VHH binders against Probable ATP-dependent RNA helicase DDX59 (DDX59). Designs and how they scored, part 16

Target 1, 164 residues: Probable ATP-dependent RNA helicase DDX59 (DDX59), of Homo sapiens (Human) (q5t1v6r416to579)
Amino acid sequence: NVRQIILWVEDPAKKKKLFEILNDKKLFKPPVLVFVDCKLGADLLSEAVQKITGLKSISIHSEKSQIERKNILKGLLEGDYEVVVSTGVLGRGLDLISVRLVVNFDMPSSMDEYVHQIGRVGRLGQNGTAITFINNNSKRLFWDIAKRVKPTGSILPPQLLNSP
Below, E stands for the ipSAE of ESMFold2; O stands for the ipSAE of OpenDDE; V2 stands for 0.75 times the mean of E and O plus 0.25 times the DockQ between their complexes.

## First folded at step 6 (VHH)

Design m03 (from f08 with D101L M110F V112Y; framework vhh_8emy_2)
Fold by ESMFold2-Fast, scan of step 6:
Structure m03 (fold): chain B 164 residues (1-164), chain A 123 residues (1-123)
Amino acid sequence: as target 1 above (164 residues)
Amino acid sequence: QVQLQESGGGLVQPGSSLRLSCAASGFTFSDYAMHWVRQAPGKGPEWVSSISGSGGSTNYATSVKGRFSISRDNPSKTLYLQMNSLRPEDSAVYYCARYSLEWLPGYTSFDYRGQGTQVTVSS
């Protein structure tokens, strides 16, 4: 089963919170999938992860060629990458990778996308964790988030508590 | 205030070994990756090696892979670079470095680096 954690994280604090998660021995299970909402963000955050945490990080988005994606897949299977930052478009072969930790650095634009992203965790009967950062930019989804996560017994941020 | 202080450089013959140290202060050492960067006269800075905050992940430039080993001692807040089989091409000032949380490629940010320690490999 997937343990769903929703954290209130303002935009300027997201990188620091991600790095705290990646440095947490209980949470960090490579490879980690980190989802962002744009290609530039994927490239920039991947580089920041490499510089700040020292983890082997790579970005995946629609502008990566088939050859690049094949090389990334090979590297992932060989343990050459510990963090993958993606816009949600993993591509052929890479979408088959199952993980123990997903971080939604940016809240997805829909609950269908949210479900698809956290569905990368807990495959083959293993337990895993999905951590999603929210703030006022995702307020239109607050009710849907609360409706889905509240029944799991997970603690919701106080900012969502009275808007189910 | 972030402070980094390198030591351990010197003049050695080809094939020799040296261990560089970097003493860190002013931040929670174990929360950050640490890096070794070198700069030879007349050349730009070259990344040498990186280590994650826990020490569980290490990376090396192809030019030093198999010869250099990066490590850290978090309780003493010290970063190390063990350099084996030294070559004349390894001669440079070696810096330990830490990137700021605000660092992004192409955007304004501040990086932290020490004063450096000189390594000279000559016969």
Scores: ipSAE 0.297, ipTM 0.654, lowest interface PAE 3.1, mean pLDDT 84

Design m04 (from f08 with D101F W103S L104R P105Y G106D Y107S T108G S109T M110F V112Y; framework vhh_8emy_2; at its last look DockQ between E and O 0.70; V2 from the best seeds 0.00; counts 0 for: pae E 7.4 > 2)
Fold by ESMFold2-Fast, scan of step 6:
Structure m04 (fold): chain B 164 residues (1-164), chain A 123 residues (1-123)
Amino acid sequence: as target 1 above (164 residues)
Amino acid sequence: QVQLQESGGGLVQPGSSLRLSCAASGFTFSDYAMHWVRQAPGKGPEWVSSISGSGGSTNYATSVKGRFSISRDNPSKTLYLQMNSLRPEDSAVYYCARYSFESRYDSGTFDYRGQGTQVTVSS
């Protein structure tokens, strides 16, 4: 079972909000998967996490070989990394690895991607949390997100509830 | 206004210990990772150690690992560096530092740093 949390976070505020989550002892459940929308963003944010929060972080995306991606995911589960920043490309043919916290730093481009990303949480019978940042750039998915998340009892941002 | 003030440096013999302190003000201390960096005369800054905002994660440069211990007290807004088994090559001005948020992804280019505290290890 996955606890879904939706937060309204403008693009310039996303990094600060992520670091608040990573510094919060009640929210921070390593290992953490953080999803972004581009490869450069994954590399840069991973470096920023390390420099600003002091947490051990690494990026994973399509320009990493499949062997490198498998080794990074293995290391995450073994405690070698506390945070992994990914574009969603975690390795084809590899069984999906479960974590306790997912942060969608950037809203996925589709509901299929959203479901796939939060599905990394709570496998093997463990409870976990998925936190997703939304703003006006995510309006296309507001209806679908609300329909999926509202029945779970999660609190939704007022901006999402009052959207056209 | 971000302010960082280091203290605790001095002149000691090889093998001695020192505890450095950094008093922080002007920001929510617990929201930020804190870092110790050092600079010897004629050399560029060298990163020494980092600690997460909660204190749950710490990292060390290879040259100091096993000898130095970083810690923080968030209620008093103070960062510490316990330095054991000091060596002559540890002689430097020690600064506490914080990175800023400048864009959506990157670490930013604007660093906050204190005035520094001089550590001299000499027999």
Scores: ipSAE 0.179, ipTM 0.621, lowest interface PAE 2.6, mean pLDDT 82
Fold by OpenDDE, look of step 7:
Structure m04 (fold): chain B 164 residues (1-164), chain A 123 residues (1-123)
Amino acid sequence: as target 1 above (164 residues)
Amino acid sequence: QVQLQESGGGLVQPGSSLRLSCAASGFTFSDYAMHWVRQAPGKGPEWVSSISGSGGSTNYATSVKGRFSISRDNPSKTLYLQMNSLRPEDSAVYYCARYSFESRYDSGTFDYRGQGTQVTVSS
């Protein structure tokens, strides 16, 4: 069971919003996966998470070696990291059973990717939450997101519903 | 206005303990991770320890791990650093520090810190 939350967040406000989420006792359930759209962003955001929130954070992307990525994933499962900032490098078949919160910091490039990212939580009868940041830069997916989330009963941002 | 005020430093012998305090004001204390950093003469700033806003997560530099303990009291807006088994190499000015939300990606220096408190460990 995955609770899907769609938040309208302008690009300049994304980092602050993420920090608020990570500082929210009701939402923050480590380990947390944060998905971003670029490698450099992953590194910088992970560092920022560490500095601003004090949480143990690491980035994972394709420029890291297979050994590094393996160790990071192991650390995630073993509780070494509270936040993992990732590009789409995580294999679709990877089972991260311990993850309870996913944050799509950047909107996924496709609904297929969206489904795979949020599918990282709520496995084996466990409750999970997926928070997705959207804005005008992701308007091409508004209809698809609405279609996917509406049946769940989740409230959609007015900006999304009023978009042409 | 963000204000940080360190206290508790002093001259102590090796093996002794010292407790530093930092009084914070001008912001919602519990919303921010807090840090201790130190700077010895002729050396650059060194990160020492961090604690999350809620206090649930703590981190330490390898050089102080097992000897120092960071804690906070959010109601009183106070940050602490318990320093045990002090060594001469721990001698430095210790600063309470905080980052800002303003930068999209922050890789820079601390945005806020106090005037620091001197810790000297000498026999």
Scores: ipSAE 0.037, ipTM 0.483, lowest interface PAE 3.1, mean pLDDT 89
Fold by ESMFold2, look of step 7:
Structure m04 (fold): chain B 164 residues (1-164), chain A 123 residues (1-123)
Amino acid sequence: as target 1 above (164 residues)
Amino acid sequence: QVQLQESGGGLVQPGSSLRLSCAASGFTFSDYAMHWVRQAPGKGPEWVSSISGSGGSTNYATSVKGRFSISRDNPSKTLYLQMNSLRPEDSAVYYCARYSFESRYDSGTFDYRGQGTQVTVSS
């Protein structure tokens, strides 16, 4: 079972919200996967997490070699990294990884990708949480998000519900 | 406002120990990693050590690893640096700092607020 939380977060506020989540004792259960929409964003956000919180963090994206990506994922499972920041385009390479918390820092471009990313949580009966930041940049998916999440009983942001 | 106040420096002989303290206020101390940075006269700042907000993860510059130990006491909002086996090259003003980001892709900077504390290792 996966608890799906949808938060309305404007782009300038996303880093602050992420740090709040990583400092929340009820939500933060390492290891954590954080999904972003670009390689530079993954590198910079991972650096910010490490420098601001001191958590062991690293990025994974297509400019890392296959060997580097395997070593990073192995380190995540072995506790060498508490936070891994990954681009969404490489999220399917993580299909064998199970974690307790996923944060979609950037909303994926499709619902198929969303399902894949939240599927890293709670696999094989493990409980976990998926938190997704949305704003008007993802409005094309609002109906699909509401359709999938509303039946779970989670409270949806009013900005999403009031969108045409 | 954010305040950091360093203390515990002094003049010591090589091989001696010192313990530096940093009193913090004006922010939620336990939410932030803390850093020690040192600066000798006429030189640029040099990162020394970092500790996570919880205190569970530490890191050290190669030049001090094995000799220095960083710690924190979150209830008292105090950061420490235990400095053992001091060498003349450790002489510097020592600052405690936060790391600060202002936007999504900002590279960030060390945020120094205090006057620092002087450590001088002679002979």
Scores: ipSAE 0.012, ipTM 0.462, lowest interface PAE 7.4, mean pLDDT 81
ESMFold2 (binder alone), look of step 7: mean pLDDT 82; pTM 0.823

Design m05 (framework vhh_8emy_2; at its last look DockQ between E and O 0.40; V2 from the best seeds 0.00; counts 0 for: pae O 4.0 > 2)
Fold by ESMFold2-Fast, scan of step 6:
Structure m05 (fold): chain B 164 residues (1-164), chain A 124 residues (1-124)
Amino acid sequence: as target 1 above (164 residues)
Amino acid sequence: QVQLQESGGGLVQPGSSLRLSCAASGFTFSDYAMHWVRQAPGKGPEWVSSISGSGGSTNYATSVKGRFSISRDNPSKTLYLQMNSLRPEDSAVYYCARYSYDSGRYELSTFDYRGQGTQVTVSS
């Protein structure tokens, strides 16, 4: 079971909100998966996480080779990485890592992607948390998000509830 | 206004130990990772060590791993670098540093905050 949290976060405020989440001892359970919408964003945000929070961070996207992915997996198992920033392409073996916290830094482009990303949390019956940042750039999915999250009893941001 | 102030450098013999300190002010110290960076004469800056805001995660350059230990005391807003088994090649100005970020979505901004530095000289 996954605790779903939806937060209204404007694009310039997303980094600060992510850093607050990563510094929260109740939420932070490494490794944390952070999903972004582009490869450049994964690389840049991974660097920002490393430099601002001091957590061991790595990016994973389609331009990472099989050898690089294997080395990242080995590093994750050895505790060399605490945060993984990904576009959603994890690759063979990396999708098997147990995760207690997912942050959708950027709202996925579809509800299928949303479900797939939050599904990384709570594998094998474990409880976990999925936090998703939304703003006006994600309004196409507001109805579908509300329909899925309301039944769980989670509080939705007023901006989402007041959307036509 | 972010301020960082290093101290504890000096002239020591090879094999000696030194503890550097950095006093921080003007920001919520525990919210930020802190870093030690050094620069020797005629060379570019070299990252030495980092510590997370909580102190729970530390990282070291290969050249100092096993000899140096980074720590912090959040109540006193102080960063430390314990340097053991010092070598001549450790001679440098040591800077305490904190990165900043811009208003963009992903980007790390320019490396904005660094102290005045403290000189460490390891010589016989």
Scores: ipSAE 0.486, ipTM 0.763, lowest interface PAE 1.4, mean pLDDT 86
Fold by OpenDDE, look of step 7:
Structure m05 (fold): chain B 164 residues (1-164), chain A 124 residues (1-124)
Amino acid sequence: as target 1 above (164 residues)
Amino acid sequence: QVQLQESGGGLVQPGSSLRLSCAASGFTFSDYAMHWVRQAPGKGPEWVSSISGSGGSTNYATSVKGRFSISRDNPSKTLYLQMNSLRPEDSAVYYCARYSYDSGRYELSTFDYRGQGTQVTVSS
């Protein structure tokens, strides 16, 4: 079961919102997977997470070797990292059983990717939470997000519902 | 009012150890990650170490990893930095610092709160 939370977050406020989430005892369930849309962003955000929250954080993206990625994923599963900031490099079928919180820091480029990312939690009967930041930059997906999330009973941002 | 007060600095020889303390007040100490930063003369501030609010997570700069240890006592609202195997390049003013979750700041230069600092000098 995946609890889906859609938050309206303007770009300049995203980091602040992420830090709030990571410091919320009710929401923060390590290890946390944070999805971003660029490699440099992943590195910078991971570093910021480490410095701001004190949490063990690492980034994963395509510029890291296969060995590095394997070790990072192993570390995630073994509890070496409390936060993993990732681009969309995690292949389908990867079983990250321990992940209980996913944060789409950047809105996925497609609903297929959205489903793929949130599917990292709530597996094998476990409860999970997926938080997605959304704003006008992703308005093309407003209808699809609403269509997918509304049936779950989750509250949607007014901005999303009022958008044509 | 948020207050941070560092202590424990001094003049020591290379290879020696020193323990810094930071007394915090004016906020719920355990709700915030705490940080040590340092600034040497003529250099910009450098992040040294961080510890999560609960104390369960610690991080270190590469330059101090294996030598420094950060810890905290939440009941007494005190932050510690155990510095072992000190080197001349560790000489700096050391600050305990805290970010504000409301500020959304993530750069070292944008720490919302820090103390007056304590001088650490490592010299033969």
Scores: ipSAE 0.020, ipTM 0.423, lowest interface PAE 4.0, mean pLDDT 89
Fold by ESMFold2, look of step 7:
Structure m05 (fold): chain B 164 residues (1-164), chain A 124 residues (1-124)
Amino acid sequence: as target 1 above (164 residues)
Amino acid sequence: QVQLQESGGGLVQPGSSLRLSCAASGFTFSDYAMHWVRQAPGKGPEWVSSISGSGGSTNYATSVKGRFSISRDNPSKTLYLQMNSLRPEDSAVYYCARYSYDSGRYELSTFDYRGQGTQVTVSS
């Protein structure tokens, strides 16, 4: 099963929150999948993770060839990487792996994508956590997020609940 | 205020060993990776080694792998670099460093923290 945590995080604070999560001994279960909404963002954030935390990190996105993506995935399975930062478009390329922690650094543009991304957690009977950063940029999805997450018992941010 | 202070450099013969230390203060030491960077005269800075906040992950430049060992002691907020089988090309000022980030969405800050450095000279 997947514990779905929704955190209200403004864009300027997202990196700080991510590093707090990666430094949290109770949350951090490598390998960790981190989803972002752009390719340059994946590259930059992966470098930031490596330099700030010292964790082995790599980015994966659509401008990487199929061969490169397969090599990265193989390296992930072999323990070469502790954090993979990916665009949501490449979720299918990650179908073969299961992890215990997913962080949606950027909220996906649709609930279908959200479900697919959190589905990387808890496969093979494992327990896991999906943490999603949300703010007003994803206002269109607030109702759908609330409907999906409330029945799981997780506490939703008041900023989401108080949105018009 | 973040402060880093390197020590342990010196003049040694090829094949010798040295142990560098870096005293850290002004931040939660165990939350940050620490890095060793070196700079020889007339050259740009060269990354040498990194260690994760917990100490569980280490990485080395190919030029030093197998000869240098990075470690840290989080209770004393001290970073170390054990340098064995030293070569003349290892001669440089060695800095310990910590990267930083700002309010930018994805990228590192343009500024990192490092100390004043400690000179290592390997000469026959």
Scores: ipSAE 0.636, ipTM 0.802, lowest interface PAE 0.9, mean pLDDT 88
ESMFold2 (binder alone), look of step 7: mean pLDDT 81; pTM 0.823

Design m06 (framework vhh_8emy_2)
Fold by ESMFold2-Fast, scan of step 6:
Structure m06 (fold): chain B 164 residues (1-164), chain A 124 residues (1-124)
Amino acid sequence: as target 1 above (164 residues)
Amino acid sequence: QVQLQESGGGLVQPGSSLRLSCAASGFTFSDYAMHWVRQAPGKGPEWVSSISGSGGSTNYATSVKGRFSISRDNPSKTLYLQMNSLRPEDSAVYYCAKWSYESRYDLPTSFDYRGQGTQVTVSS
């Protein structure tokens, strides 16, 4: 149900690539979940998305209170947010969000986290897309990503296939 | 070669309206978010408004929210800014911009492919 796309994207190019994805009429289906590797990054990227793309964006991470998380969930259900930038810690009500697009801006720390993050896509029988950015800073998971994605028929970047 | 050409500025009285236009060429206009940025004499640039590539999403600086409306016409590759209830504080050169993407997370401090600007002066 989930179309998995793996893109080789160097760290300085990630923001531009994310904005291109958010401006792609075939890929952009709000709300979009964007996963990053740190709390400060979630806040900064969320603000950049708002300012640069014009999309309604909010961050969520472990330093957001339960009240803030409930307000974010309410806003998502009411269409107040089109992009959610998260470290992967979504919390109770937000775990119920089903989306059509996930972007792993940063590689998850484990394959369990990867599976959990892309599992937010394509619920209720709808098709969806999960796009993951990789580069030399994510080598630890190259073998596991290749084993999971190859059977789906997706094209993998040559850089991933020339390493484990 | 990316080109942006702003127009529609002028001298108006407080409370007046103006519509700014930006003609874009040299890139696939509908694939990019577009922005309005203004700069008053002796001050740094201030972001005013943004619109997504499809036109479905807009965002505004607090200082202009409720008064300004950003829109675009992708077939004609034109960006618009409808400015209502103009105030003396809105006096600035207005630029059409496609922002740069230099840092991984942080906001860029510079602009890619901004035009020459159009002067808006709000004065009695």
Scores: ipSAE 0.105, ipTM 0.515, lowest interface PAE 3.4, mean pLDDT 80

Design m07 (framework vhh_8emy_2; at its last look DockQ between E and O 0.59; V2 from the best seeds 0.00; counts 0 for: pae E 6.3 > 2)
Fold by ESMFold2, look of step 7:
Structure m07 (fold): chain B 164 residues (1-164), chain A 124 residues (1-124)
Amino acid sequence: as target 1 above (164 residues)
Amino acid sequence: QVQLQESGGGLVQPGSSLRLSCAASGFTFSDYAMHWVRQAPGKGPEWVSSISGSGGSTNYATSVKGRFSISRDNPSKTLYLQMNSLRPEDSAVYYCARYGYDTRWEPSGTFDYRGQGTQVTVSS
């Protein structure tokens, strides 16, 4: 069972909003998965999380070796990392991770990926939260995501009502 | 106005201990990780240690792990570095430092904010 939250966040404000979420004791339940759309963005955001918040953070993406990815995922399960920044799914290892907070920093590539990403929370009866950042530059899926979120009772962003 | 002010440095013999302090003002101290960095003459800055805003997560450079301990007192807005078993290679100016929010455009290893530094000299 997953609480799906949609936040209207302009691109320049995304990092600040993420850091506010990670500092919020009511929302922050480590470990946290943060999804981004590119490998360089994952590396840079993970570095920023470490520098700004001091939380133990690492990136995972396709340019990491299979050994590195295995060790990162093992470390996540053992509490070595509080935040993992990832470029979507990386095979069966990511499918086995269950967390209490997911942040879609960037729009997922498809609704299938959205469902997979939010499925990291709430597995096996665990409650959790999935937060997705949207804005005018990331409208590709937001109507489909909003239609999925509306029945859950979450309040949609007011900017959505003014969006063509 | 962000202000950081280090103190506690000095001249000591090898094997000695020192405790550095950093007084912080001008920002919400508990929202930010704090770092210690050091710089010897003619060398680039070397990251030493960091501590999360809450104090719950700490990290150390391999060269100091097991000898140095970072801590903070959020009510008094003070950062500490306990340095034990000091060696001549630990001699440097020590800075407390904080990064800003917009690190995507800056090279790794740069600091947005740091103090004036405090000199630590371990004699030989």
Scores: ipSAE 0.047, ipTM 0.505, lowest interface PAE 6.3, mean pLDDT 80
Fold by OpenDDE, look of step 7:
Structure m07 (fold): chain B 164 residues (1-164), chain A 124 residues (1-124)
Amino acid sequence: as target 1 above (164 residues)
Amino acid sequence: QVQLQESGGGLVQPGSSLRLSCAASGFTFSDYAMHWVRQAPGKGPEWVSSISGSGGSTNYATSVKGRFSISRDNPSKTLYLQMNSLRPEDSAVYYCARYGYDTRWEPSGTFDYRGQGTQVTVSS
């Protein structure tokens, strides 16, 4: 079962919101997977997470070697990292059983990707949470997100519902 | 105004223990990770330890792991560093430090806030 939370977050406020989430005892369930849309962003955000929240964080993206990625994933599963900041490099079929919280820091480019990312939690009967940041930059997906999340009973941001 | 004030340093013998404190004010203490860093004469600053805002996560430099313990009391806005089995190489000025919040993707390269530091000298 995956609890889906959609938050309206303007771009300049995303970092702060993420830090708040990671510092919230009710929400933070390590290891946490944070999805971003660029490699450099992943590196920078991971570093910021370490510095601001004090959590052990690592980034994963396509510029890292296969060996590095393998080790990072192993570390994630073994609890070596509390936060993993990732681009969309995590292939389908990868079983990240231990992940209990996913944060879509950047809105996925498609609903297929959205479903793929949130599918990283709530596996094998475990409860999971997927938090997605949304704003006007992703307005093209407002209808699809609403259609997907509304039936679950989750509250949607007014901005999303009032958007034409 | 963000303020950090370290205390508890002193001159001690090798193998001794010392407890450092840092009083914080001017910000929501529990919202931020806190760090201890040290600087020895002629050397650059060295990160020592970090603790998450909630206190649930702690990290240590390899050089102090197993000997030092970081903790915090959020209600009193105080950061602690318990230093056991002190060694001469631990001699340095110890700073309580915090990174600032940056709205950009890039974190600051240095700590935005730190105190005046407290001197720790380990010598026979």
Scores: ipSAE 0.670, ipTM 0.857, lowest interface PAE 0.7, mean pLDDT 93
Fold by ESMFold2-Fast, scan of step 6:
Structure m07 (fold): chain B 164 residues (1-164), chain A 124 residues (1-124)
Amino acid sequence: as target 1 above (164 residues)
Amino acid sequence: QVQLQESGGGLVQPGSSLRLSCAASGFTFSDYAMHWVRQAPGKGPEWVSSISGSGGSTNYATSVKGRFSISRDNPSKTLYLQMNSLRPEDSAVYYCARYGYDTRWEPSGTFDYRGQGTQVTVSS
């Protein structure tokens, strides 16, 4: 029930591509969860999202208390926030939240994390979309990504399929 | 090429209302969030309000929440700020502002584009 989209995006182009997605009326469906690979990146990117797109955005990472993370996720589901930028550490019992759009700004280091992150989409009877940015930094996962996404009928970047 | 031109400022009494306008050109207006920022003499710039490209999301500084309303008209490429229940503390030059797309984690602190400003003075 989750639509999986894989995009080839080099690191310096990722921020602009994210803003294009968030401004696209067909792709942007709040609530949105964006995954990044570091805490500082989560803070800075959530600030950039708010400033560039005007959307209500905030970060979640391990340096925020469990009570603060619960309040943020409750706010996301209630419309106080439209976009949450997270390092993937949502906290105990908070992994069951459901969103309409996931963006893996940074490809997870393992397929287990990838599956866990996109599993936030399309639950509770709603359709959802998961968009994942890849480049040569994710090369070791190319075959595993292709195996999961090819059966869905989604178009894969040629770089993913033609990488020896 | 990005141009922002504010208008609508003036001298008003405390408790009055005033509507500011900002005419935008040189970019696809509906693709960008727009901001109102103000600066009083001797103080740094203070962010006042923002609106998403579609107009579907609005945010306000706590100092103006409930008194000010931001809106936009994308066909005419115009941004508005309706200011109600004005206080002497609202006296400032008001700027229409937009951020640019820069590096991976930017922007952090400063608007990339703003107009020349429109003076609002709230005094008896």
Scores: ipSAE 0.261, ipTM 0.630, lowest interface PAE 3.7, mean pLDDT 84
ESMFold2 (binder alone), look of step 7: mean pLDDT 80; pTM 0.806

Design m08 (from f08 with D101E S109D M110F V112Y; framework vhh_8emy_2)
Fold by ESMFold2-Fast, scan of step 6:
Order: structure tokens, then C-alpha cells, then sequence
Structure m08 (fold): chain B 164 residues (1-164), chain A 123 residues (1-123)
């Protein structure tokens, strides 16, 4: 089971909204995966998470070797890291460990990638949450998001429903 | 706006303990990580310890690990540093600190610090 939450968040407000989520006792269940759309963004956001929230945070992207990425994921499971900020390079397949919270800081470029990223939530017999930030930059996916999420009973932002 | 006030420093002998406090105001205390930073005479600032907003995650510099304990009381908006087995090398001004939400990489200073409290460990 994965609870899908779609939030309307303008780009300048995304960092503050992420920090609010990480400080929410009901939502924050480490380890947390945060997905962003670029390598520089992953490095900068992971450092901001560490400085502002005090959580053990690190980035994963294509400039890190396969061995480094495996060691980071192992450290995440062993409690060495509580938050991993990743590009979409690790959002696919079963190589990633199941987590209880995924935050799509940037909406994935396709619904296929969205499904793969939220698929990291909800281990066998455990509930998890996937929170996705959307705004007008994600317009092309609004119909597909609504079609997928509406049957789950989740509340959708009015902006998504008013943008054909 | 953001105000931080440290207290609890003093002159002690090696092997002694001290508990530092930091009173915070002007912001939602539980929403921010809090940090202890120290600066010894003739040296740059050294990060000592951090605690997450909820208090659920703590981190320590290698030099103090196992001797110092950071904690917080969110209802009273107070940060603490329990210092045990103090060494002459721990002598420094200790600052309570917080980063702003607009912190940028490449800056070495904390955005908000208190006035500091002097800890002197001498034989």
C-alpha cells in the first residue's frame, strides 16, 4: 500500500515545503528518498537538508560511481543516512531498497517514471507515503496524474483539475 | 527576530562536566536543526554537534563523540550541550547556531549565532 499525495508547490516554495515534510512527525519515517531532476540540484538540496533540518543527508546521481551508490544505499539502511536526494537514475527497478516515504521534489518527466519512483514505497505488509510536488511546469501530465490518483480517494489540488 | 542566548560556561578542571544552555526565540524552534560551534583562541570555528528539529537525530564531531551529548526541550525552546570528561583542548567560546532557509553552499558561517559562552578547562 502506497498513499499518494499531490501538492501544488511553486518552484521557490519547494525547499520550505520539503523541510516542513521532513519535520512532520506523521510523515517523516527514515529512510526517505527525495527525487530531483538534475545532479546539481541533488547536491545542493542534500546539503541544505543537512544544514537546515539536521538530518543525515547525501546525494546520488550519475557522477557517483556504482560502488559509491551501493555504499550510500547500504548506509541508508544501516542508519548512516536518513535522507537520500537522487536523480531519476535510481528510481527504476528493484535495486533500490523499499522506503516508507518518497518525495518527488520535481515531477518526473513521464508517468512511467512516476510509477517507478513511487514504487519504492510500501514494503510487503507495510504502508508508505509518496508526496509529489506539481505546478504549471507539469501541465502535460495533469490528466494522467488525475486519472491515476483520483481512484485512490486522495484529494487533488484545484489547480490540477482546472487546467485542461 | 531570531535571538539565541547561551549560558553555562565557566572555569573547570580536566575531567569535569559542564552543561551549556541556549535560549531561543523569534522563530518556531521545533522546525529547525540547532547546532553547537566552538572557537578556541587563535583558531577558526569548529562545528561540535547538531540536533534535528524533533530531536530524533543527533550528530557529533569526532573529537567530542562519546563525551558530549546534545539535546533540546522544544516546549521551553532551549538547546543543551552536556559536556563530560572535559579536556584542555575543549577550551573555547561555545556558540549556539542556526542556518537560515536561504543558506547557500560556500559560506562557512552559520546565519544565526548567539553571543557565546566561555568554557575554560585548565589544570
Amino acid sequence: as target 1 above (164 residues)
Amino acid sequence: QVQLQESGGGLVQPGSSLRLSCAASGFTFSDYAMHWVRQAPGKGPEWVSSISGSGGSTNYATSVKGRFSISRDNPSKTLYLQMNSLRPEDSAVYYCARYSEEWLPGYTDFDYRGQGTQVTVSS
Scores: ipSAE 0.263, ipTM 0.646, lowest interface PAE 3.5, mean pLDDT 84

